# VH-VL binders against Protein LST7 (LST7), part 33

Target 1, 242 residues: Protein LST7 (LST7), of Saccharomyces cerevisiae (p53237)
Amino acid sequence: MSSTVISLAHFCDKHGPRIISVTQSAEKGTLGEELLVPDYPTESYCESCLLQFPEESTRSMRCFIEDVPFITTQYSSIRYQLLNSIIKRAFSEETMIYDNMPFIFFDDLRGLNLVIGFKLYDENARGNERRYCFILTVDSRSHDDSMKMLSEHWNFIIGGFDKMIAYIKNIHKSEFLGKNKTVENNLETLNNNAFIGSYLRANKSKFGRNLVSLTDDKFLFVRIHKWNSFLLHTVMNENKLP
Short names: E, the ipSAE of ESMFold2; O, the ipSAE of ESMFold2 at other seeds; V2, 0.75 times the mean of E and O plus 0.25 times the DockQ between their complexes.

## First folded at step 16 (VH-VL; framework fv_polzastobart)

Design w2 (from v3 with heavy chain S58K K59T; at its last look DockQ between E and O 0.01; V2 from the best seeds 0.00; counts 0 for: pae O 13.0 > 2, placed apart)
Fold by ESMFold2 at other seeds, fold request of step 17:
Structure w2 (fold): chain C 242 residues (1-242), chain A 119 residues (1-119), chain B 107 residues (1-107)
Amino acid sequence: as target 1 above (242 residues)
Amino acid sequence: QITLKESGPTLVKPTQTLTLTCTFSGFSLRTSGVSVSWIRQPPGKALEWLASIYWERKTYNNPSLKSRLTVTKDTSKNQVVLTMTNMDPVDTATYYCARLQDYTYFDSWGQGTLVTVSS
Amino acid sequence: DIQMTQSPSSLSTSVGDRVTITCRASQGINSYLAWYQQKPGKAPKLLIYEASSLQSGVASRFSGSGSGTDFTFTISSLQPEDVATYFCQQFYSYPRTFGQGTKLEIK
């Protein structure tokens, strides 16, 4: 069982730090079934926290790279408490600036974690922004082995996270500008600025939004799953951890 | 190298049940978002998606035909079987099996098999 | 069901000409559209996915553009081997639906 995982998390306006997705690997030659979660109907408790796959009832995504299974789910049945502890610390760090600058932390409980935070503009979020991070976690008792793996793959992992973050930001910007272009066009066709002003203020309610909605990309989490699987596979091929 | 091959009868009488087998290689039906799908093309007409089956045994059937279609799989043989009941001359078509990936589009197709429905 | 309508239904052109085929969806489908080439007697071949992305191994003279409801497929300089029927297909929702096709002939 691999000790390295990649998580995507956010700071929910209602729930605080929450995992959106985690990608884990299983042993080469197996199907990784112990990492799957059952498919079940999507609950409506929090839209912004949910991992949303293109097929509505799917809760686990699996792929294979060189016969190694990689599984992406909203939560890890094996590492649930660990990952929740990790994201609580990640979002509590006063040094996380959400500017694509990586930082790391390590302790005996949470292992070694490389964190890159980023933000998306959203007028429906408190403070008009939603905060996210990607986290590489090495869930290993050996600090020296974990640091060796990280030092050998530092630039690769950061570059990989940067590429996915840039992708997400770019398609979010395109979705945001598309909707605001329509609003701008409507303002250009209307004569009553007072009416438009009251309309804009009245429609800025605060509610959760899914990343799929923020990017208008129903396949977003499929892309994240495949990219994270690729990153993990590359790291594992050059360094096997217990 | 990914291959898909359709096999089964080329002539079926009206009201009979058609059974077609797709045998594939170069991949296993074990990856999320990947399906083996059946698509048909009547002579000179557009392609029509019939059904898809995924590794979770989830199936999607074209609503216009869903009561007539059954799709099953045998993972040990890399086979997917289409069963279509109550065949009618309008069902005469070339039947393809194809691989769909990432819940999106069909990136690999079989050669197709022409099935004629007549007395 | 999402209807996919192609135009023109057939097209006769000369080698070297620029070919343009359009596809219109009955509702917005984002960029979730693929283009296929089907040569006579053969199964379809994927050329373009997500409206504009060229599939690996496909010649660079093929391109696609568009989003929402209106999509365009272009061959920049027609070659003799491009004689085929071309189809669009939406993957926004189930059922997956295809355009009726555009038969491309060389004069």
Scores: ipSAE 0.712, ipTM 0.847, lowest interface PAE 1.0, mean pLDDT 85
Fold by ESMFold2, fold request of step 17:
Structure w2 (fold): chain C 242 residues (1-242), chain A 119 residues (1-119), chain B 107 residues (1-107)
Amino acid sequence: as target 1 above (242 residues)
Amino acid sequence: QITLKESGPTLVKPTQTLTLTCTFSGFSLRTSGVSVSWIRQPPGKALEWLASIYWERKTYNNPSLKSRLTVTKDTSKNQVVLTMTNMDPVDTATYYCARLQDYTYFDSWGQGTLVTVSS
Amino acid sequence: DIQMTQSPSSLSTSVGDRVTITCRASQGINSYLAWYQQKPGKAPKLLIYEASSLQSGVASRFSGSGSGTDFTFTISSLQPEDVATYFCQQFYSYPRTFGQGTKLEIK
């Protein structure tokens, strides 16, 4: 299995740092079944923390690039404690700036980690914003070897994360503006506000929201899975560098 | 190069069971969001989705036909089999198998096989 | 089930003309719609996915637009080989459903 993984995490208003998704690879020529997670009930899961695929029964997403399996799941069964430790440090770093500026940390416990944070406006979140990051993790005790790998692929990885972040921000902005510009919706809202229980005031309550809801993109995590699989495949294969 | 091909009887009698086989090449049912699906088209009428099967053995059947449809796969032969019970003359149609991509659209289709249901 | 309604049911125009076909969904489907071309005796061929994205190898005279419930398919300049029936298909939910089709002919 590769020592390099990509995670998407956020700072949950309720739970603090939480992994939303992890993309990992397995050995070429295998099906990567050791990375699959079993079915689990999701009805009581935090809405903002949940990895949401287009079909509710899906828990693991798998694709293949040049016969290498890439698998995206809510959690890593083989790296669970490692990744939870990584995101606790990532969101505690005083130098993290949610303006797409990358930062790196390394230690013997957590390996080498490249982090890019970003924010989405949401009036249903505390402070009216939700904080996220993408993390490339090299699970290796060799600082020098890990840094060499990162330096060889730095621009590619940063560019790749920036492109996905820009995509998410753009469709989030389009969804937000679409909701607030509907004249007929505003008229119907005013008509309904002649009665008890205006839904517009209730929409300002603080509660968790999924990235699928924030973007109105049912296939968002499919796109993230495929993009992260592409990024991982490229950094593992020198002949596939951009 | 992706290909799909339907095979099976072209004439069945009312009340009989239809069994059609889709043999495909150029891909395997191992990728999430990819399915082999069955779609039919009665003469001069719209396409009707029947069923889909994924690598996890998850199946989706059209609710209007759910109790009549069974779809199974044979991974070693790259085959998907549709079984449809209690055939009626109204079920006369061209039956296609197709590849669905990313939980979305059908990007590759077989040539289709006309199945006539009559006494 | 999501019903897909196409208009018109048939259309006759001249080579070089602009062709417009519409598809309406019975509920909002975002941009989760595909367009297919079906020539007589042949299986459907995917032309456009996600409402507006052109499939690889498809001529640039074909285009699509729309979101929500209303979608438009356009041929900018009709060619003789475009004689076919055109279908929309939603992929917002199961069951996957198709429009009844628009038969396109040349006068």
Scores: ipSAE 0.730, ipTM 0.849, lowest interface PAE 0.9, mean pLDDT 86
ESMFold2, look of step 16: ipSAE 0.668; ipTM 0.829
ESMFold2 (binder alone), look of step 16: mean pLDDT 92; pTM 0.930
ESMFold2 at other seeds, look of step 16: ipSAE 0.671; ipTM 0.820
ESMFold2, fold request of step 17: ipSAE 0.722, 0.712; ipTM 0.848, 0.848
ESMFold2 (binder alone), fold request of step 17: mean pLDDT 92, 92, 92; pTM 0.931, 0.929, 0.930
ESMFold2 at other seeds, fold request of step 17: ipSAE 0.634, 0.703; ipTM 0.804, 0.827
ESMFold2, look of step 18: ipSAE 0.712; ipTM 0.852
ESMFold2 (binder alone), look of step 18: mean pLDDT 92; pTM 0.930
ESMFold2 at other seeds, look of step 18: ipSAE 0.005; ipTM 0.404

Design w3 (from v2 with light chain N30S; at its last look DockQ between E and O 0.78; V2 from the best seeds 0.64)
Fold by ESMFold2 at other seeds, look of step 16:
Structure w3 (fold): chain C 242 residues (1-242), chain A 119 residues (1-119), chain B 107 residues (1-107)
Amino acid sequence: as target 1 above (242 residues)
Amino acid sequence: QITLKESGPTLVKPTQTLTLTCTFSGFSLSTSGVSVSWIRQPPGKALEWLASIYWERKKYNNPSLKSRLTVTKDTSKNQVVLTMTNMDPVDTATYYCARLQDYTYFDSWGQGTLVTVSS
Amino acid sequence: DIQMTQSPSSLSTSVGDRVTITCRASQGISSYLAWYQQKPGKAPKLLIYEASSLQSGVASRFSGSGSGTDFTFTISSLQPEDVATYFCQQFYSYPRTFGQGTKLEIK
């Protein structure tokens, strides 16, 4: 018996590896209330680390697929030390390329992990890049059973992560190019002085930014929640069929 | 199959309180971002959003109607209830309930019920 | 509150003609706009969401475009069953607000 979860994590400039969201399923026919997280204050949370829901300060998101509840939350790293160790290993792994190339590792404490990393350009980040990954975790002590499940779903899971990553990259690219073209064009038309333009860009401040801000998509985490719920549901159903 | 149906009085006197019930099926109000919302349309006029309610107990009321609006839910009966106090002839309108999806737009509407406010 | 202004308020055209309706927001709303069709005595029906995405089951002659403050709704070839009132609605913020509508008639 194992649990399978999908996580989104990033490398925070201030805090190092941090989980942004975890999507889990609950028992069919229930409301999954045991997976809901009570409201907690977010004012002390880093902007880049926060799971940001539209128009509300709710800490949990829930949907249902064929009466199976799927819940997405953000947990403190203190409460989820095992997941924290998984993301620390993922971001320290030499083979992570951050270009949709998957890698796999087994953790005796937390099971089998499939990781796909990606980067987004951000002038407000250290090195002008923000690093992210999606992680499928099969929480089982049986390496062979976990590998069998993964091998049966390999193309589906990787394709699913690739589609969401491509979506995020594309809307980020569109938002970034639109804003930066307008700013650069305005500065260039106002003055024909490369020094002034270069001086302004060289003084960009460094601070955390949320994925919602980077993509200009208020509903980004709703989309991620629903997509990850779909991916989990599909792999759970195919395991039941045979 | 998603359905919504409005029920309640079709004639109300000025100063009275209007209570309308929306009975729905084919979706769960326990889903995040899903709301049953109330919208009205005076004859020949534009639509006006009144209120929305979510499973997270978050409620949104149109501020132009101040505290006249109360929206409640009974998840066991798949019902959402709108209460609007101090009715005035200007409140004569067709009242709709609708499903709001993903905190966004209204993808399913009830048939509406005309409420006339007159002495 | 975000005001939504539609143009024109009414329109009379022939079957087969291209129809264009515009919607302007009083402030930027990104692409968070929907278009609805309402036939007499009926509830509104969602046609377009997120400015340009066609709702499932809606005919491909309907389309939408725009971002920021200016949005356009188009019927590429008007059909007799398209006689209705059309309106836009922003979902950028609360309160949700609607345009005043455009009444479309066959000439």
Scores: ipSAE 0.607, ipTM 0.807, lowest interface PAE 1.6, mean pLDDT 83
Fold by ESMFold2, look of step 16:
Structure w3 (fold): chain C 242 residues (1-242), chain A 119 residues (1-119), chain B 107 residues (1-107)
Amino acid sequence: as target 1 above (242 residues)
Amino acid sequence: QITLKESGPTLVKPTQTLTLTCTFSGFSLSTSGVSVSWIRQPPGKALEWLASIYWERKKYNNPSLKSRLTVTKDTSKNQVVLTMTNMDPVDTATYYCARLQDYTYFDSWGQGTLVTVSS
Amino acid sequence: DIQMTQSPSSLSTSVGDRVTITCRASQGISSYLAWYQQKPGKAPKLLIYEASSLQSGVASRFSGSGSGTDFTFTISSLQPEDVATYFCQQFYSYPRTFGQGTKLEIK
């Protein structure tokens, strides 16, 4: 794992805390091939936990910024064992309030982590909401060094996460309102026949949904990959000051 | 500063194999979602997508041409090669290579090369 | 395969006129449609992506709209340099498919 990474994670109804994607850099001038994950069958995987690109067999995405490769991959428990501990801590923390308030924690094992959580409404999820977060992880033994780096980039990092979160929430809101304006129109009719409306609400099933489905944006993870690569590149470049 | 250029024979006989090379610059096939694709246009007809190849060795061929198409790449030379077997006069067309980005649309095109298939 | 049907096949109008061209997909493609301009003997040029977004460096008189199956391309005020054939293209799935084209001429 690179010393600084950006993760997207969620709380899966079936699996608990799970990483959806991890963005890392490789050494400048290389292709970063060691970070790639080959495509593999995913039919047994929970849909809500999968990284989806428009090409369904793709498990990794790569881009380059100033000859530095940035790779975003599907989660692999073999490769990303540290991140499992990080997301368990992030989703168990009672102070994460899912309103774009940043949350920071540090320890010797998990390093420094900046977490910003958000929620999306979904009738097919437990509690009618799905919980997500973006996490910047700085894997450093020194709390003071990591906090100094974070404080130097604070506004940039939180602003960057906030912008992507706002994008996701806005396009989810648009998809949701499109479907539910139709339902609300039909619900006005059903409310005049109230017994049918109660029956329909009682039959809402619970199942996993991919973030692509929730936003109706098949290119969503392409956008997330490119944005997270940009954020990570900026943070890492500024740490190379003279 | 993105450039693509098609090269290869302009006249082939029926049943022969056509090999076209696209030489490109200003971008790399090492970036996800970027493809060099082949599109053809018979005289006075619509455009027809033939094949796309990506950095991850993913490739897509137009199913209407069955297994007649092979697309390969040489990343070190910035080249993509289209091979099309069993040429027929109906395959007479201008052949373009183009850059597809972010798994979407074609934002840069070569000037094209006319290939005539004549007995 | 997703079939793309353009209307009309050809169009002859006057400079300054508003031009509209339609493109219909055989199934829903969301907003995953692009419009291209092709002048005789030249390669296509991308004008509009994702149904309505104008490509950088393209004149503001060009616009697009639509989603699902029905899409419209508009030139607000025809210029002499706009004489060309115009194509739509879906990027919802493979195979990528193009409309048959609309040849635009000045009267």
Scores: ipSAE 0.568, ipTM 0.788, lowest interface PAE 1.9, mean pLDDT 83
ESMFold2 (binder alone), look of step 16: mean pLDDT 91; pTM 0.922

Design w4 (from v2 with heavy chain K58R; at its last look DockQ between E and O 0.86; V2 from the best seeds 0.00; counts 0 for: pae O 2.02 > 2)
Fold by ESMFold2 at other seeds, look of step 16:
Structure w4 (fold): chain C 242 residues (1-242), chain A 119 residues (1-119), chain B 107 residues (1-107)
Amino acid sequence: as target 1 above (242 residues)
Amino acid sequence: QITLKESGPTLVKPTQTLTLTCTFSGFSLSTSGVSVSWIRQPPGKALEWLASIYWERRKYNNPSLKSRLTVTKDTSKNQVVLTMTNMDPVDTATYYCARLQDYTYFDSWGQGTLVTVSS
Amino acid sequence: DIQMTQSPSSLSTSVGDRVTITCRASQGINSYLAWYQQKPGKAPKLLIYEASSLQSGVASRFSGSGSGTDFTFTISSLQPEDVATYFCQQFYSYPRTFGQGTKLEIK
């Protein structure tokens, strides 16, 4: 099947719909170098929009499953306009409820897209919530072929996205509880410090936060890369699935 | 099966440059987050991390030894080379190469090679 | 640099006993800690990763716990083949640093 990708996107308080990461495959037996992006300045990127790897200079991640390379980047140099159009529609779709309920859409321009939205609580976000979605995109003008592939893998894809979303929600909850415990335990110390008012204002201030910060997991996007690569590989090995 | 093997001289004179080669199999440095790293252990002492190299040629050297260490790779030969200048008897140790995965911990180690620095 | 301090430096116990080794980091390292076993004349072997996860092929009598700065490694019932030096290693930041080791012996 032609060009299938998995994207993670969010609705930025400042920028609206934005892609955080895209995972794509290349041909078996190659290194997938055509999908790697060149170095670029990150100084203009919003904190909440950035794909953040443990190494500051890393712009792409690559792994191999059965000699097939899988590449994760912040944007697709090949499909930037297409994917940008897809996330704008995904966040405008009336049926997206942000409660892990999946939905699909198809047209000649955007192909077939399976979307699952979710939310994270954050006092630093407008409305105290940050909105995200995972999207499987099948870039094919053959509606019947795309729907056949999706129907054959429906439970697998939905289950896969649900597991990653549950993981993110769980470690986000753990980070939140950890911060509240630390603040409570150190309240007397903070009361002796002149910047207590600044700390309280920062907690109520609105600013962007990266998923790495929201989860306190510096390896989060490594995990997402490997999981999305696994999902894509399974879907693309149609003849090897039960 | 993942394997790593250290090779190079076992005896080096003070002030000379040590060159060690790690030959590995069962994995590739073309995978993100994977590194071949060098760690040493002086007789009866703790392990000390020396250097790590990744597929993007990103390198990390122990700050206490930074100017003495060079790590290079040859992906066609599945080899990583450690060069350490100005050897001193205190550098006598068993030198290991190990695989670091996902930017994390060392999950596979070579058998090690004892390097003795003496006149 | 993050300093890793192990306790005790050595330990003698009987077969079947519960063994406890601790490791303290000089700053918070989340759960980014690994435990290794090194038998005499051998390379280190990874036992526990991410503070508490058991590496494949490692016996279930080994376990780890902790987060932040204080970590514990446990052998629930010591076996003769567990005679070795055990050490922790943080992977929170570079330089990667190791504990000085705990030498475990049978009485």
Scores: ipSAE 0.559, ipTM 0.798, lowest interface PAE 2.0, mean pLDDT 83
Fold by ESMFold2, look of step 16:
Structure w4 (fold): chain C 242 residues (1-242), chain A 119 residues (1-119), chain B 107 residues (1-107)
Amino acid sequence: as target 1 above (242 residues)
Amino acid sequence: QITLKESGPTLVKPTQTLTLTCTFSGFSLSTSGVSVSWIRQPPGKALEWLASIYWERRKYNNPSLKSRLTVTKDTSKNQVVLTMTNMDPVDTATYYCARLQDYTYFDSWGQGTLVTVSS
Amino acid sequence: DIQMTQSPSSLSTSVGDRVTITCRASQGINSYLAWYQQKPGKAPKLLIYEASSLQSGVASRFSGSGSGTDFTFTISSLQPEDVATYFCQQFYSYPRTFGQGTKLEIK
């Protein structure tokens, strides 16, 4: 099993830092069944925290690249405590400004972590924005080995996260503009900022929203799973022991 | 290279049960969102989706035929089997198996097998 | 069930002409639509996915557009090998459903 994993997390208005998904690899030639999560009820899950697939009944997603299994789940049964500690640190970092600039931290407890934060506008969120990050974690106590692996793949990893973040931001922007086209048309005919301000205020109830809803993309987490699996696999191929 | 091939009887009598086997290669049903699905096409008519099966034991049957359809798999043999009970002459069609990926569309099709139902 | 309606049901035109086929869904399906070509005696072949994306290995004269309920498939310059029946198919929900087809012939 590789020591490198990719997580998507957010800062939930109700629950604080929460993992939305984690992608992990298993040993080549296996099915990776130790990484699958059991069935669990989701009725009490916060909508914004929940990993959603196109068909409601799935709890784990699996793919294979060159006979290596990659598994994406809501949580890691193997690394549960580690990843929860990592996201609490990542979202508490004062210098993270959610502008796609990478941030790194390392310690003996959490290993080496590369974090890229981003925001999506949402009037249903506290402060009208939802905060997310992608995290690449090297789960290793060896600082020198972890830094060597990271430095060798820096541009690839950053470029990969940037591409996925740009995709999410673009389809969110498209969904947002489409949802508000009637208001935009009325603005052009009325030319009344006071009216629009009142209209927007009246519609700003606060509640959690899933990334699938924010993007109107039923297959969003399938795409994230495949992209993260590709990133992990490529890092492994260019470094025999990632 | 992805391939799928349908096999089974080409002639059945009314009320009999049809059993068709799809043998595939070049991909695995152990991948999420991948399905081997059955679709049929009566001569000169539209395609009709029949059933899909996934690795997580999830199955989808066309509601108009649900009580007549059973789909099963044998992952070790790379096979998916369709059974359809109580065949009728209106079920005469070319039966295809096809690969569905990422819960979306059918990107690879078998050549199909014509099944004729006649007394 | 989402019904898919194609028009025209058949069309006969000349080599080099532009061909346009439409497909309408009975409800909104976002862009979750595929187009298939079925040549005589052969299985369907995927040409277009997600309404407008060209499948690898498919000639650039084929294109698609639309979202919601109304979709268009175009052959920019008809070739002799394009004699086939063309189908749309939605993948928005189960059951997966297909249009009834448009038979394309050359005069």
Scores: ipSAE 0.595, ipTM 0.805, lowest interface PAE 1.7, mean pLDDT 85
ESMFold2 (binder alone), look of step 16: mean pLDDT 91; pTM 0.929

